# VH-VL binders against Mitochondrial distribution and morphology protein 38 (MDM38), part 9

Target 1, 223 residues: Mitochondrial distribution and morphology protein 38 (MDM38), of Saccharomyces cerevisiae (q08179r182to404)
Amino acid sequence: KLIEIRKKTSEFLHETLEESNLITYNTIENAEKKQKFLNFFRKLYSAKEGKIMTFQHDEISAIAQMFKNDSVLDNLSRPQLAAMSKFMSLRPFGNDNMLRYQIRSKLKDIMNDDKTIDYEGVESLSQEELYQACVSRGMKAYGVSKEDLVDNLKVWLELRLRQKIPSVLMVLSSTFTFGGLPKENYSKAFSPLAEKKETKSKYDDLLDLYYDGILQVLSSIPD

## First folded at step 1 (VH-VL)

Design P3 (from P1 with heavy chain L100I W101T F102M G103V E104R L105G S106V Y107P; framework fv_prolgolimab)
Fold by ESMFold2-Fast, scan of step 1:
Structure P3 (fold): chain C 223 residues (1-223), chain A 121 residues (1-121), chain B 106 residues (1-106)
Amino acid sequence: as target 1 above (223 residues)
Amino acid sequence: QVQLVQSGGGLVQPGGSLRLSCAASGFTFSSYAMYWVRQVPGKGLEWVSAISGSGGSTYYADSVKGRFAISRVNAKNTMYLQMNSLRAEDTAVYYCAKDITMVRGVPFDYWGQGTLVTVSS
Amino acid sequence: QPVLTQPLSVSVALGQTARITCGGNNIGSKSVHWYQQKPGQAPVLVIYDDSDRPSGIPERFSGSNSGNTATLTISRAQAGDEADYYCQVWDSSTVVFGTGTKLTVL
């Protein structure tokens, strides 16, 4: 049931995310950051037109950091909020403000849990604890080995705690791992998969996958 | 028991305005999204507009965007559809409808009785 | 925007099974809801979330949804099932209704 729910809600979010203005250019205070934002999206839109582009992790992180959980949630439609709630295994109640509150509350719980896990060390968790942590963060967990669960959680913590990627973008990027990448030709244009799979570790492969997911979320923003 | 009671329909001239009302009872009104759906006599259902439980989010079909305004007064358990710049093709029975759950957005478990709006000279 | 295509009409004999289809691109990835409407009356929800029945809807009504087609199935058709039927989805922050099917019970 959970896998079916996550697949359906992921597909819905992918189809509708372009309708949401997840960030307003005019809310970016710093002129230098505004230029970086514009340059990044010009490059991204060029890649969508079929031009071969390569995106560095640090440039994706720099742009993703400009987003805030509250701003993203405020700009998601009611059906998108409901889909996100279902994806996060919530039993949501209420109008759109209550949906936003429920999602904010869940994200806050996850953020607090992130700090605790990071402090104790991912390797200190039992397989059951690792499974629950990955499931609650929207990761694939059924049939996944303990080693892979550890790597998945380590990547999440790196992006969330050290790269300061907003948790809402992390959750939205996770939807691309369940629904698949809708634009494979686009993905090939900006990031050759063959080069990335030759990376040494599963950690590095998962890191690339998450950055790819974040890039897909960002590519959904209207020009 | 859930009830949706509509009023405000009638005959208006092209370019005129009309306001429809939908009075709700039997549920916590502010917790549910509400909808307007219209139907030309003998034809199919067409979605018109939606409003979130709080009234903070509104949605419109392209055919009515800029001309119609949906609103609600939760203290009065009433939803409205303000229709401006009416056209002959807006002639239809207008239904108000309630979301099945507090969260779902669709489907609609309860419908009003319908209000006929005729736009004609 | 997106079009949900239904047959204009479907005929079924008393006691037989009627099937009403709702066609849409990748509709299997969406939740489909079905309404029954009798002349002069407001629509009544008969199936929601592809296959669930509201309280008071008989077990003869069932639904399925996969690929590009959702189907409303009415088993052991009765005279009282004669009505117009509409499928519905939420798509792109809009509510989309199917073109509607008139069911005639012979």
Scores: ipSAE 0.000, ipTM 0.398, lowest interface PAE 21.0, mean pLDDT 78

Design P4 (framework fv_prolgolimab)
Fold by ESMFold2-Fast, scan of step 1:
Structure P4 (fold): chain C 223 residues (1-223), chain A 119 residues (1-119), chain B 106 residues (1-106)
Amino acid sequence: as target 1 above (223 residues)
Amino acid sequence: QVQLVQSGGGLVQPGGSLRLSCAASGFTFSSYAMYWVRQVPGKGLEWVSAISYSGGSTYYADSVKGRFAISRVNAKNTMYLQMNSLRAEDTAVYYCAKEDYGDYGMDVWGQGTLVTVSS
Amino acid sequence: QPVLTQPLSVSVALGQTARITCGGNNIGSKSVHWYQQKPGQAPVLVIYDDSDRPSGIPERFSGSNSGNTATLTISRAQAGDEADYYCQVWDSSTVVFGTGTKLTVL
C-alpha cells in the first residue's frame, strides 16, 4: 500500500538527511542573506541544545527560499534519491542522473499544476481531482474528507506560490508530517512561548505542520 | 498605541502577598508571550517570569519559583503576577514586557510598579 | 546559571564611537538583544538579534556578536545616549541580562 511505502521512505530519509549537505554557505547570494542564514542556524542549533526557541513563519520562509531544487537534489545520495522517488509515487530507474532527472521532471510537473490549480481555484476541482492532487504531492489522502483535502492543497499553494518554498523542501517536509510522527518525537525546536496564533482553524493547523516539517528538514543540516 | 499599563504595586509585610496586573492595548495580546522583569533601585535588570501566548507554558527564575505565579486572561488583555511569601529581597520595581523581535527580545515595556517588602 | 559580563562603565567623547561589550561563553551562538535605560524610565530595545534595529532607533546604533563577545557600537555619540545599557539572551529556559554598563558622554 502507498501508506506503507511512504512510511518506510520517510523513516529512511529522516535517518539519513543529517548526512547530506543540502546547501553550502558559500553558495548564498550576498552578505545580508549570509548573515540571516547564520543567525537562523545559530538559533536552530541553540534549540537543538535544549533551549526553547520561537520560530516565525516568515523567518522559516526566508531561509527556505535560499534553497534550490537542483542544488538539493545534487547533494542527495542515490539511496535518498530512490527513497524520494518512491515517496513521490515514481518508479526509480537508471543511474543517479536519471533519478535526479525523474524527480526534477516530477517537481516541474507539480509546479505547473500548482499554477493551474491556483488560477482556476482549489474549489473548482472534483473530488477525484483533489484526491489525485494531494496524493501526487505526498499528502495523506485516503479516507480524508473533501474539506480537509481542500485545506491541504490550499496550504501547499500558499507555501509554494506565495512563500516561494522550493518544491523539494515541501516534499521533504511532507515526510516529517506523513508517518504519523507524534510531536514528541521531533526535536524541541518550537517554543510555546510566542507562536503568535490569533485564531485556530484546520488551515492554520496544517500551515503550522508544514512549517514544522520544513524546520525539521533544516534542523537535519549539520552544524 | 501599543502600550502596557501596570498596577497593583505597594507596601507589604514579609510573608505577605500581592498581585500585579499588566493591561495591554494596541496589539493582539493573545498572539504574544509576556514577561516580568524586576530591578532593585540602583541595580541591574533581573528576569522573573515568562508566559506563552496561550498561557499553557510558564517559566520562572529560581529565586521566585514556588512563590510567584504568572497568569493571563486573553479575553481581558491582562497579565498577572501573583506574589506569595514575599521577602525583603523581592523589593524592586517590577516591569511587564511584551516579546517580539527574534529570540525572546522585549520590544514594549510597562511603566514599572514599585513593590516594597518591609515591616 | 550563565553570567553575561559587561564593563561597569564606559566613557565616550561627544561625536566619537563608544563600544560596550557583553561577554559570555559561546555567546556568538545565541541571539543578543540590547536595551537602553535612562534614569526613572523603563528599558528601550535598541538592538535585537545581534545587529538589527527596531523602528525609530538611529543608524548610529549597531551590534555584532561572535565567539565569546557581543558588542554594542554607538557612533557619533550624543548627550542623549547617556544611559545604562544591558545585553540579554535566552539560555536554558531562562532570560539572562548582562550586568549593565553606564555610558557617560563627555
Scores: ipSAE 0.000, ipTM 0.414, lowest interface PAE 17.8, mean pLDDT 79

Design P5 (from P1 with heavy chain K98R W101R G103L L105W S106L Y107S; framework fv_prolgolimab)
Fold by ESMFold2-Fast, scan of step 1:
Parts: sequence; C-alpha cells; structure tokens
Structure P5 (fold): chain C 223 residues (1-223), chain A 121 residues (1-121), chain B 106 residues (1-106)
Amino acid sequence: as target 1 above (223 residues)
Amino acid sequence: QVQLVQSGGGLVQPGGSLRLSCAASGFTFSSYAMYWVRQVPGKGLEWVSAISGSGGSTYYADSVKGRFAISRVNAKNTMYLQMNSLRAEDTAVYYCARDLRFLEWLSFDYWGQGTLVTVSS
Amino acid sequence: QPVLTQPLSVSVALGQTARITCGGNNIGSKSVHWYQQKPGQAPVLVIYDDSDRPSGIPERFSGSNSGNTATLTISRAQAGDEADYYCQVWDSSTVVFGTGTKLTVL
C-alpha cells in the first residue's frame, strides 16, 4: 500500500534529517551568499527559540537555491536514501552509490517530464496522465479531485522551473506536504506571523504549504 | 506457494566453467530481485551476486567480479549464475534467494535448496 | 573489509531467554537481518530490518539495533531453536554476513 509506505518513510525522514549535513558551507563560493546563508539560519534558530520572525518566499527560495542535488544525496545515510527511494516508488537496491544514482536518475526523469508538462500546459494532461504525474512526485493522488491535482502540479512547476528549487529538496519537502504540517511542528519551526488577512486561492495556500515544507527541511540542518 | 528449485553443480577442474540454474514459481518473478549466496561446508555464509527484477542491474562480490555472471530470463522464471575461471576457494554450496517485496534493504526471504560446486584437480 | 563479529556459541536453558549479538562499527546506522540455519538446510529469515518478523516466525523472536551492537533475542527458548544464527547488513559495496553463532538449548 503506497499511502502506508509513503507515511512510514516520511516519518522516518522527518525524524532523521536533523542528523544530516545537507550542505557543505564551504561550497558556497560567494562571500555575500555565505553571509545571507548564515543570517537566514540565525533567523531560523531565533524563531525556534520563540522570537517573532517572518519568512518570505523569496528568502526561502534564495537559500534553497544554494543546495545541490549531489551534495544533499552525498550527506544522506543509507537508511535515509532507502526511505527516499521507497517514497519515490523505487525499489531500494544495491550499495549507497547505486542508491544515489537510482535517485538521481529518477529526479532527472521527473525534471524532463516537468519541462514537457510546462511546455504543453498542465491542462493538456489526460486524467490518467495527471494522476501519474502527481503520484511520481510524491503527491497525494488517490481520492484527490482533478482540480486539486492540477493545482499541485502547477505549484510544483512554479517551484522547480521558475524558482529553481533543487529537485532533491522538492522531494524532501513533499514528505512534509503529503499529509500536511502538524500544528505543533508548524508553531515550533515558524514564528507566529503578524499578517493582514487577504483573499487567497487554493493555489496560494498550496504554495504556502510547499514553502513551509522547504523551510522544515532547512530547519533540520544541525548546528 | 513460493518455490526456488536449483539445478547444476558438480565437480569441475580449476580453471573450468559451470552454470547454475534457479527455477522460481509461486510469485511474479520479474517483480523481485534475486541473489546468489554461497557457503563452504562447515563455514559461514558469503554473498556472491545480485540481479534486479528487470535484469538491468547486476552486482558482484569482489571475490567473483570478472569471473561470474548473473542473469535471468523472466519469461522462463529462471535465474542463472555462469561461473568461469573457477578456483579451489569457490568450492561451496550455492543458494539462490529472493528479496522480500517492498523492503528498504536487502534481505533473503526464500532460499533454494542449495547445490554443491566442487573445484578440485 | 567490514566484519560483523558474533560469539562463536551461546547456550540457553529450555524456557529461558537467549541473546545473540552482532558487533560492527556504526551498525546501528544500518539495517540488520537475521537468519536461522539448521544442519543440512538452507537458511531461514527470522528477523528483517532490525526488528520486523516475517510471516510465520513466532513472536518469541525479536531484534534490536543501536550504536555498535545488534541483538537477536529468543524468548522462551525451545529445543527446535537450536541452530546457527547469522546477522547480515548491506555495507558500501557488499552484503556482509556475521561470523555465525551456534545456539545450544540445554
């Protein structure tokens, strides 16, 4: 049962990401980007201590863009690689390097598919194509309306193709968005937002959810 | 009922070749990775080789790499181990085994009966 | 190459609890599987993924894995549990089996 498998592997990844160094600070070549990286994590740790902070989408994207698929995969343990593989509907097989290549290959397939879907338009997909696209990206698809599947794919394409979020972070963030964020964890990772109420679409709500997922992945970096 | 039935094996001279077969029944063969594990009589277990369900990926222990070739014919529900350039230290009982469905790591849930390979001059 | 160290033999009285250890550097970060082998027979999987039991394996069999030691625990030992036991992991580029432990039930 795919849903049970994804729930179990998501829980495992959430519990263990704190033990992983998802980025090597010294690989950030630009001194200004290094300072922005440090400032972002200082802000994130302050939020975890209960201080009021706000996280804008563009600042989350700027930090996420500094990550590279290879660096993230190199810093995941074998159990984490196996869990990620299983979450992506792949059969975990072989040594650590073989698992990394299997995951890289799948991510490349998804990226090529992303470009094709974006070029032709999400609305051009048949019901079966739309369902398979969502399933392959770690999205909840069984019992989900066509409208919601379309919105989920559009959010994925916005983050991947326009915001240039690395595909590995997209998959890891999907583990947080699959079932939604727990309220306690949400409050813990994000300071209460002092925001004015505005009319939001379902698309905007999903976009916020995915950025929250990315922020959760970033908040799992130890130091 | 899951069954793995082995054949092949026997006495061969050093430098010779031998092919082992493992015939599977009772499950969807192409959906499972398959393995060869050997055991010198009276000694412990040693992994030899692995093959993915599709046959597209193969893996070998360093001790047999370049000499042994694992293969499968999914239409016949059969896996093979082609052993070339055999050495005295390859003398062992060889088992075929099936991976457990949807596991995160390699484990061998069903094993064949084993076949003895003796390399002696 | 990596080695998984097991005691050569362990003895247990009928009805008591047997514990078989499998030692390896950072083995707690790996998934450990356990096999039972009786003389002249193929091995049988008794525990996979540290602590999960295959269908048909009694609840008396349990497993744990942390730090540098994985443990197979056999509660309420029976005469039929007498066998060789092997731990196993996937490490880097190979499947690694433990050295094996002979369990005797007194």
Scores: ipSAE 0.000, ipTM 0.405, lowest interface PAE 16.9, mean pLDDT 78

Design P6 (framework fv_prolgolimab)
Fold by ESMFold2-Fast, scan of step 1:
Structure P6 (fold): chain C 223 residues (1-223), chain A 120 residues (1-120), chain B 106 residues (1-106)
Amino acid sequence: as target 1 above (223 residues)
Amino acid sequence: QVQLVQSGGGLVQPGGSLRLSCAASGFTFSSYAMYWVRQVPGKGLEWVSAISGSGGSTYYADSVKGRFAISRVNAKNTMYLQMNSLRAEDTAVYYCAKHRGYSYGPFDYWGQGTLVTVSS
Amino acid sequence: QPVLTQPLSVSVALGQTARITCGGNNIGSKSVHWYQQKPGQAPVLVIYYDSDRPSGIPERFSGSNSGNTATLTISRAQAGDEADYYCQVWDSSTVVFGTGTKLTVL
């Protein structure tokens, strides 16, 4: 039942995300960051118009880092907040502010858990612990091998702790990664460079997939 | 315990070649990107090259592109730096370094370094 | 390539606080790592991900990173802290090291 709930909430979020302004240009701290933001979205818009564009991981990270959990949640509608809450295995309740608090609290719990897992090492977790960690982060875990769960969690930790991608964008990215069936049909026009796919490790492939998910979230922002 | 043991180095004339090696132990070698960093005696650290865990992706500083080749043999837990067409400015102590995370993390362990001197 | 600028040298009196800065465009959006290097030795990681401390590194070492400046702070300086210090970030697929700072403990 969890799979059905996640698929439905993912589809709803994908359909409605373009209606939300996840970041306000005026909240970006300095002129150089503002110019970088504008240049990135011009490039992204050109890609949407059919031009072949390549996005590097560090480009995506630099733009994603400009987002703040609270700002993103403030700009999501009530139905979107309820969908996100359900996707994260929470029971939505109360008004908009209560939903935001519920999601914020869950994201903080995940962040604290991320730091603990990174410190102890992903390999220290049992298959059951890995399964629960992946499920809590919106990853596909049912029927997934221990090695695959480890790789998924390692990619999450890399993006969250090392690339400083905000938790809220990671969760929204997971909806594109989770609900994007079949994953093979994911458009490479928006993907990071994948020139060495045949020689890449599974970790490298997953990293590309997660960055693609982040790009999809960013591409949903209105022009 | 994680350990990186370097070998190779020495004196070569300009235009010559030299191969450095870095033998790793104490971690799953194929899961981590590995790096070469050099330091001219008395000067700062300069990144030289990087190789992904699988060996499928390699990266080079502009100063060494076309002359240096990084490689690894995961079955032997060893990384190499093949240096060709050596120049006087390549004279430096070369360190191999292990990445703590998977990308963009710190270098948590370093080899002892090996001196490469290019002179005639 | 981006330049990470550090002061060439910093001096601190025994027991006092040393601050070593690392300046770079939007460095606050990147993870900064700090290395200590003593003469004839390989660099040693002392701070990673802006402010985290590896096992074995004293609490006297701390870090911060915001805006255009990252700072390594060494409180209650000891003679053994005398070394060269380097900040480091990632730029695309390249590793960028700071210009380095020689810390002298007076």
Scores: ipSAE 0.000, ipTM 0.443, lowest interface PAE 15.7, mean pLDDT 79

Design P7 (framework fv_prolgolimab)
Fold by ESMFold2-Fast, scan of step 1:
Structure P7 (fold): chain C 223 residues (1-223), chain A 120 residues (1-120), chain B 106 residues (1-106)
Amino acid sequence: as target 1 above (223 residues)
Amino acid sequence: QVQLVQSGGGLVQPGGSLRLSCAASGFTFDDYAMYWVRQVPGKGLEWVSAISWNSGSIYYADSVKGRFAISRVNAKNTMYLQMNSLRAEDTAVYYCAKDSYDYGDYFDYWGQGTLVTVSS
Amino acid sequence: QPVLTQPLSVSVALGQTARITCGGNNIGSKSVHWYQQKPGQAPVLVIYDDSDRPSGIPERFSGSNSGNTATLTISRAQAGDEADYYCQVWDSSTVVFGTGTKLTVL
C-alpha cells in the first residue's frame, strides 16, 4: 500500500511542483547569495530551453541551502501538502495550517533522528532500525539489501547534516529518486535536463542520484 | 511575546544535587527543541544539553553525561535539568534556550539565567 | 571535539566597521549563528544561518561563512555594540560555541 501511495504522490508532486513559488528573492538578504541564486536559475532555465549544462554538487548545495522548511511549506498548495503528507505516511486531513503543522512535526522528528543516528553511527543500527530509518525518509526499502540501506542513509546524512540541505527539499528530492535504485531505474518524472555521470562506487552513484533529485526540485521552480 | 523564566539555582556542596526549571510562554512549547547552556562567571558559553520537542532525542555534553538529566513536561510548558554529583567545575550561570522553528539549530530566545554555585 | 576559535578582543572606532572571525575546520559546510551578550544579560541572537538577521536586529549587522572562517561584520559601530560575541554551530549531536570575542568601541 505504501509503495502504491508513494508512487502516486511522487507522480503528482513531480507534475505540480512548477506551480509553487518555493522561494522569493526577498527571503535572501545577502547580496552575494542573491547574485549566486539568480545566476544558478539563469543557468537552470537555459537548460530548460535546451542548452546542455553541467551542474556541480557544490553549486547545487549552495543554492539548496538558501531554502527554509517553513518557507517551502508555506508556498505549497493544499493538494501538494496532502500528497507530501501521504508520501510521509501521514493522514492528510484538516485545513492547510493543520497539514503544514503535521508535515513540519514529522520533518522535525526526522531531523532529530538524523542527529542521533549520526552520533551513534549508521553501522550501530539494527536491521529493523535501519529499515525504519530509510522508510521514514522516503527511501525505497522493501527488497533493498542492508548494504544499500546503509549507503542510502549515509548519503542522506551527508546531504542533511554536512551539506545542510533543508529536510523539506530532501523529502521532495526523495520523490524524484523513489524507484531510482538500482542506479539505472529512474522515475519517468526525472527531467532529461539533468545529465548523469557514471561513478565508480555505489555510494557515489547514490550521491549523484540524490543531487539529481535536488536539482529536479530546484528546476521545478517557476521562472 | 516569547518568555523563558528560570528558577531552582543556588548554593550546593560538591556531590550534591539541584534541579533547574525553565517555564515557557508566548509560543507553542511542544513544537520546539529546548537547550541548556552554561557560563562560568567571566568565561564563555558552553552547551550542556538538548531535548527534542517530544523528548524522543536527548543530547548531553561529554562533561555532564551520566550526571545530568534533561526532561520536559509539555503539558506544563516547562523544561528541567536535574543535576547530580555536582563538582566545583559545574559552578556557572545556567541558561535555558529555545530552538528556532525554521529548523535552524540555533537559540532564538534565552532565559535570564540561574546561578549555580558548587562550593564547600 | 571541534573547536571554534575567535580573537579574544576586537577594537573599533565609532562609525567604523568591526569584523569578528570564527575559525573552524571546514566551517563553511556548517550553518553559523552569532550571539551578542552584554554584561549581566542573557545572550541575544544577532545572526543565524550564516547571514540572516532576526527581526529587530539592525541591517548594519551582517555575516558570511566560507572555507575555514565565518565572519560577523558590524558596520557603523555604535557605543551600544560593546559586548561579547559568540559564534555557534551544530556538529553532529553537539552544540559548539566559539571562544568568544570582546568588542570594544573606542
Scores: ipSAE 0.000, ipTM 0.432, lowest interface PAE 15.5, mean pLDDT 80

Design P8 (framework fv_prolgolimab)
Fold by ESMFold2-Fast, scan of step 1:
Structure P8 (fold): chain C 223 residues (1-223), chain A 123 residues (1-123), chain B 106 residues (1-106)
Amino acid sequence: as target 1 above (223 residues)
Amino acid sequence: QVQLVQSGGGLVQPGGSLRLSCAASGFTFSSYAMYWVRQVPGKGLEWVSAISGSGGSTYYADSVKGRFAISRVNAKNTMYLQMNSLRAEDTAVYYCAKDQEYYYDSSGPFDYWGQGTLVTVSS
Amino acid sequence: QPVLTQPLSVSVALGQTARITCGGNNIGSKSVHWYQQKPGQAPVLVIYDDSDRPSGIPERFSGSNSGNTATLTISRAQAGDEADYYCQVWDSSTVVFGTGTKLTVL
C-alpha cells in the first residue's frame, strides 16, 4: 500500500514543514535576490491570510531556484527525514547524516535518470518503464493511463531540467497530491496561479498542479 | 481475492534436491516482490529468499546462498524455490509470501502468505 | 547478521493489555512489521510500518517504535489473541525476524 504510506508521510510532512527553516534569508547572495525573496513571501503570506493573489510560474520558479537540496535536507528534522525517506520508498536507517545521505543518493539517481529519459524521449519508454519512473518520482501512477504517465514525466522534466527546480522541492511538492489540500482553502487564495487561457491541455493542467505543490511547500516556511 | 497456493515438498535424503511452487491469484503478480520464509517445527520464522516483481533482483539468506535458487514465471503467476544440496537443518515448513508494496523491487511487509509446505531432509 | 530480541513468552489476563517488545540496535530508524501465528496456520500481518494496521485487524492492535525498542500492544486481550508473535525488519538486503513471543491469554 504505497499510496497509504505516501498519504501518511505527506500528512506528517505538511503538519511539520513550518517547523523547518528551509532557507535562511542571509544565505541569499545579492540584494536583488533578497528583495525578490522578501516580496514573494510577503505576497504569499497575504494569500495565506485569505486575500486572493495571483502567482506567475516565472516568479515561483525564481524563488524555488534559490533553494539547494543540501540546505533543505540540513534543515529537516529526523522525523521529517524519515518520513521523506519512506515517501521515496526507502528504508530509513542510521543517524541524521545517514538519512540525508540516503535521500541525497536517491535524488541523485533520479536526476541522472531524468537526463537519460530526456535524451531518449519520454515516449520511447515501455509501459513498465513509464510506471516505474513515475512511482520513483512520487507521482500517482496506479491505474493511470500511459498518456497521463507520459504527461507527468514531461512536466517533471520541464521543471527539473529547464526550470532548474531543486529535486527536493519537487519531491516535497508531490506530497501534496497524496496528503491533500491544507485544512484551509489555500488553493482558492492562490487562484488563478498563472496563464488564464481559453483552452488548456492536460500538460498545462499538470504544470499548474506542480506549481501549486511548490507554492504549498513554500507557504510552509515560517513567517 | 488474493490467494497463494503452494505445492511441492516431501521427504528427501541429505544432498538431494526439491522444487517448491507458489501459485498466485487475485493481484497483478508481476508488480509485487515475493518471498520464501521457513520455520522449523516448534521454532521461529527464518527468511530464506526474495525476488523482485520483474524477477530482475534476487536475495538470499547466507545459510542458503549458493544452494537455493528463487525464480518466477510471471506469465503463469507462479514462483519457485529450487533447493539443492539439502541438509538436515533445511527441514522446515516453507511459506511463500507476497510483498505489500506496489513496486518492482524487493522490500516491505509480507501481507499475504501461502498455506506452507513441509520439507523433511533425513536419512 | 543482526538479531531482533523478543521475550520468549508473555502472559496477559483476559481483557487486559499485553505488550510484546522487539529489541534491536537503532531499530527506531527502521520500519518494523508484526505477524501473528496461530498453531498450524500461516502467519498473518497485524501491524506494518511501525504502527499501521492492515484492513481487517482490530483497533486494539497498535504498534510503536523508538530508539532500540519496538512494541506491539494488544488492548482488551481476547482468547483468540493467543498465538506466537514475530517482529520483522528489512536490514540492507536481508530480512530479519525476531526470536518470537508466545502470548498466553489467562
Scores: ipSAE 0.000, ipTM 0.424, lowest interface PAE 17.5, mean pLDDT 79

Design P9 (framework fv_prolgolimab)
Fold by ESMFold2-Fast, scan of step 1:
Structure P9 (fold): chain C 223 residues (1-223), chain A 119 residues (1-119), chain B 106 residues (1-106)
Amino acid sequence: as target 1 above (223 residues)
Amino acid sequence: QVQLVQSGGGLVQPGGSLRLSCAASGFTFSSYGMYWVRQVPGKGLEWVSAISYEGSNKYYADSVKGRFAISRVNAKNTMYLQMNSLRAEDTAVYYCARSDEWLSYFDYWGQGTLVTVSS
Amino acid sequence: QPVLTQPLSVSVALGQTARITCGGNNIGSKSVHWYQQKPGQAPVLVIYDDSDRPSGIPERFSGSNSGNTATLTISRAQAGDEADYYCQVWDSSTVVFGTGTKLTVL
């Protein structure tokens, strides 16, 4: 039932994220950061209007880093919090503040686990430990090979620990692996149609997939 | 149309060896994980082994680990199960199977081949 | 190692509803798949991901999964439904099959 729950909750989150302001322009403390934020979203809205735009990974990371877990959770509605809770295999209960606490607690556990896994090395995990790590992070793990689980977890750690992307955005990005197709008329975000090149490694493909997912979450923010 | 055609099998003495083959057609073999599942006559299904689409990852049930070796030759659309140090309890019908996702559900099965280990 | 327990045998009258259970600790958190096996034949997938039907499997076959029990339901039972049925889950270390249930249609 996990897969069905994740599909349903991710579809709900995808449909409703545009109703939430995951960050407000006025909460950004630095004037240069405010300008970068504004320029990024202007470019993103142009892409949503059907223009072909290319987004670099460092560009996406710079904007994603401006978000904080608490700010994102504070701007999600109770139904969205309940959906996120269910997606993360938690039992949603209580009022919206209790749901926020539940999610914060889970994200904190994942962040502590991220550091431990990175220190020990992903290759040190047993098959069961690797599977549980991927499942707890919202990844598709059921039926996924050990090598692919390792690559997924390595990409997660790169984005979380080195690119400093907030865990809440990582989890929301993961909902796009279970959700439907991207919104209609969304132009290519990462690359225009270009000359044929050799296939990237699976690690690089997963990295692109996560950045695309982050970009999809960011594209759901109104103004 | 998807087909998995098995060959090999037969009677072998305890301690002997046997190799099973599974020939695939009707799909891009190199894109799918492949599996062996066995069934002791009159008993239930038991998973035996799995091999990833490139052959880089191989998994075995504890009962066969160290004795059986799974392999595949994508250019020939064929998967193999090399069975060494066979025991009476290995007597079973062996099925090859395909899964759309690694270690998920088995959507297509071979016809099965009987392996009998007796003295 | 997880064990999936099924009843050894279930009997159903023609046209009535058969229910075959698959018991496992916290099985409701896992995706359950069901196979039908007739004498001398390879297993056939009849339900996957708890409740989805493959193309060609009639609507009479349905599935559910919650808590510690998954259930395969066969409504309006027909003589051709007589077979052994197995549930299956993927666990990270192994593929686990249920003990199997023989369905007899009277």
Scores: ipSAE 0.000, ipTM 0.407, lowest interface PAE 18.7, mean pLDDT 79

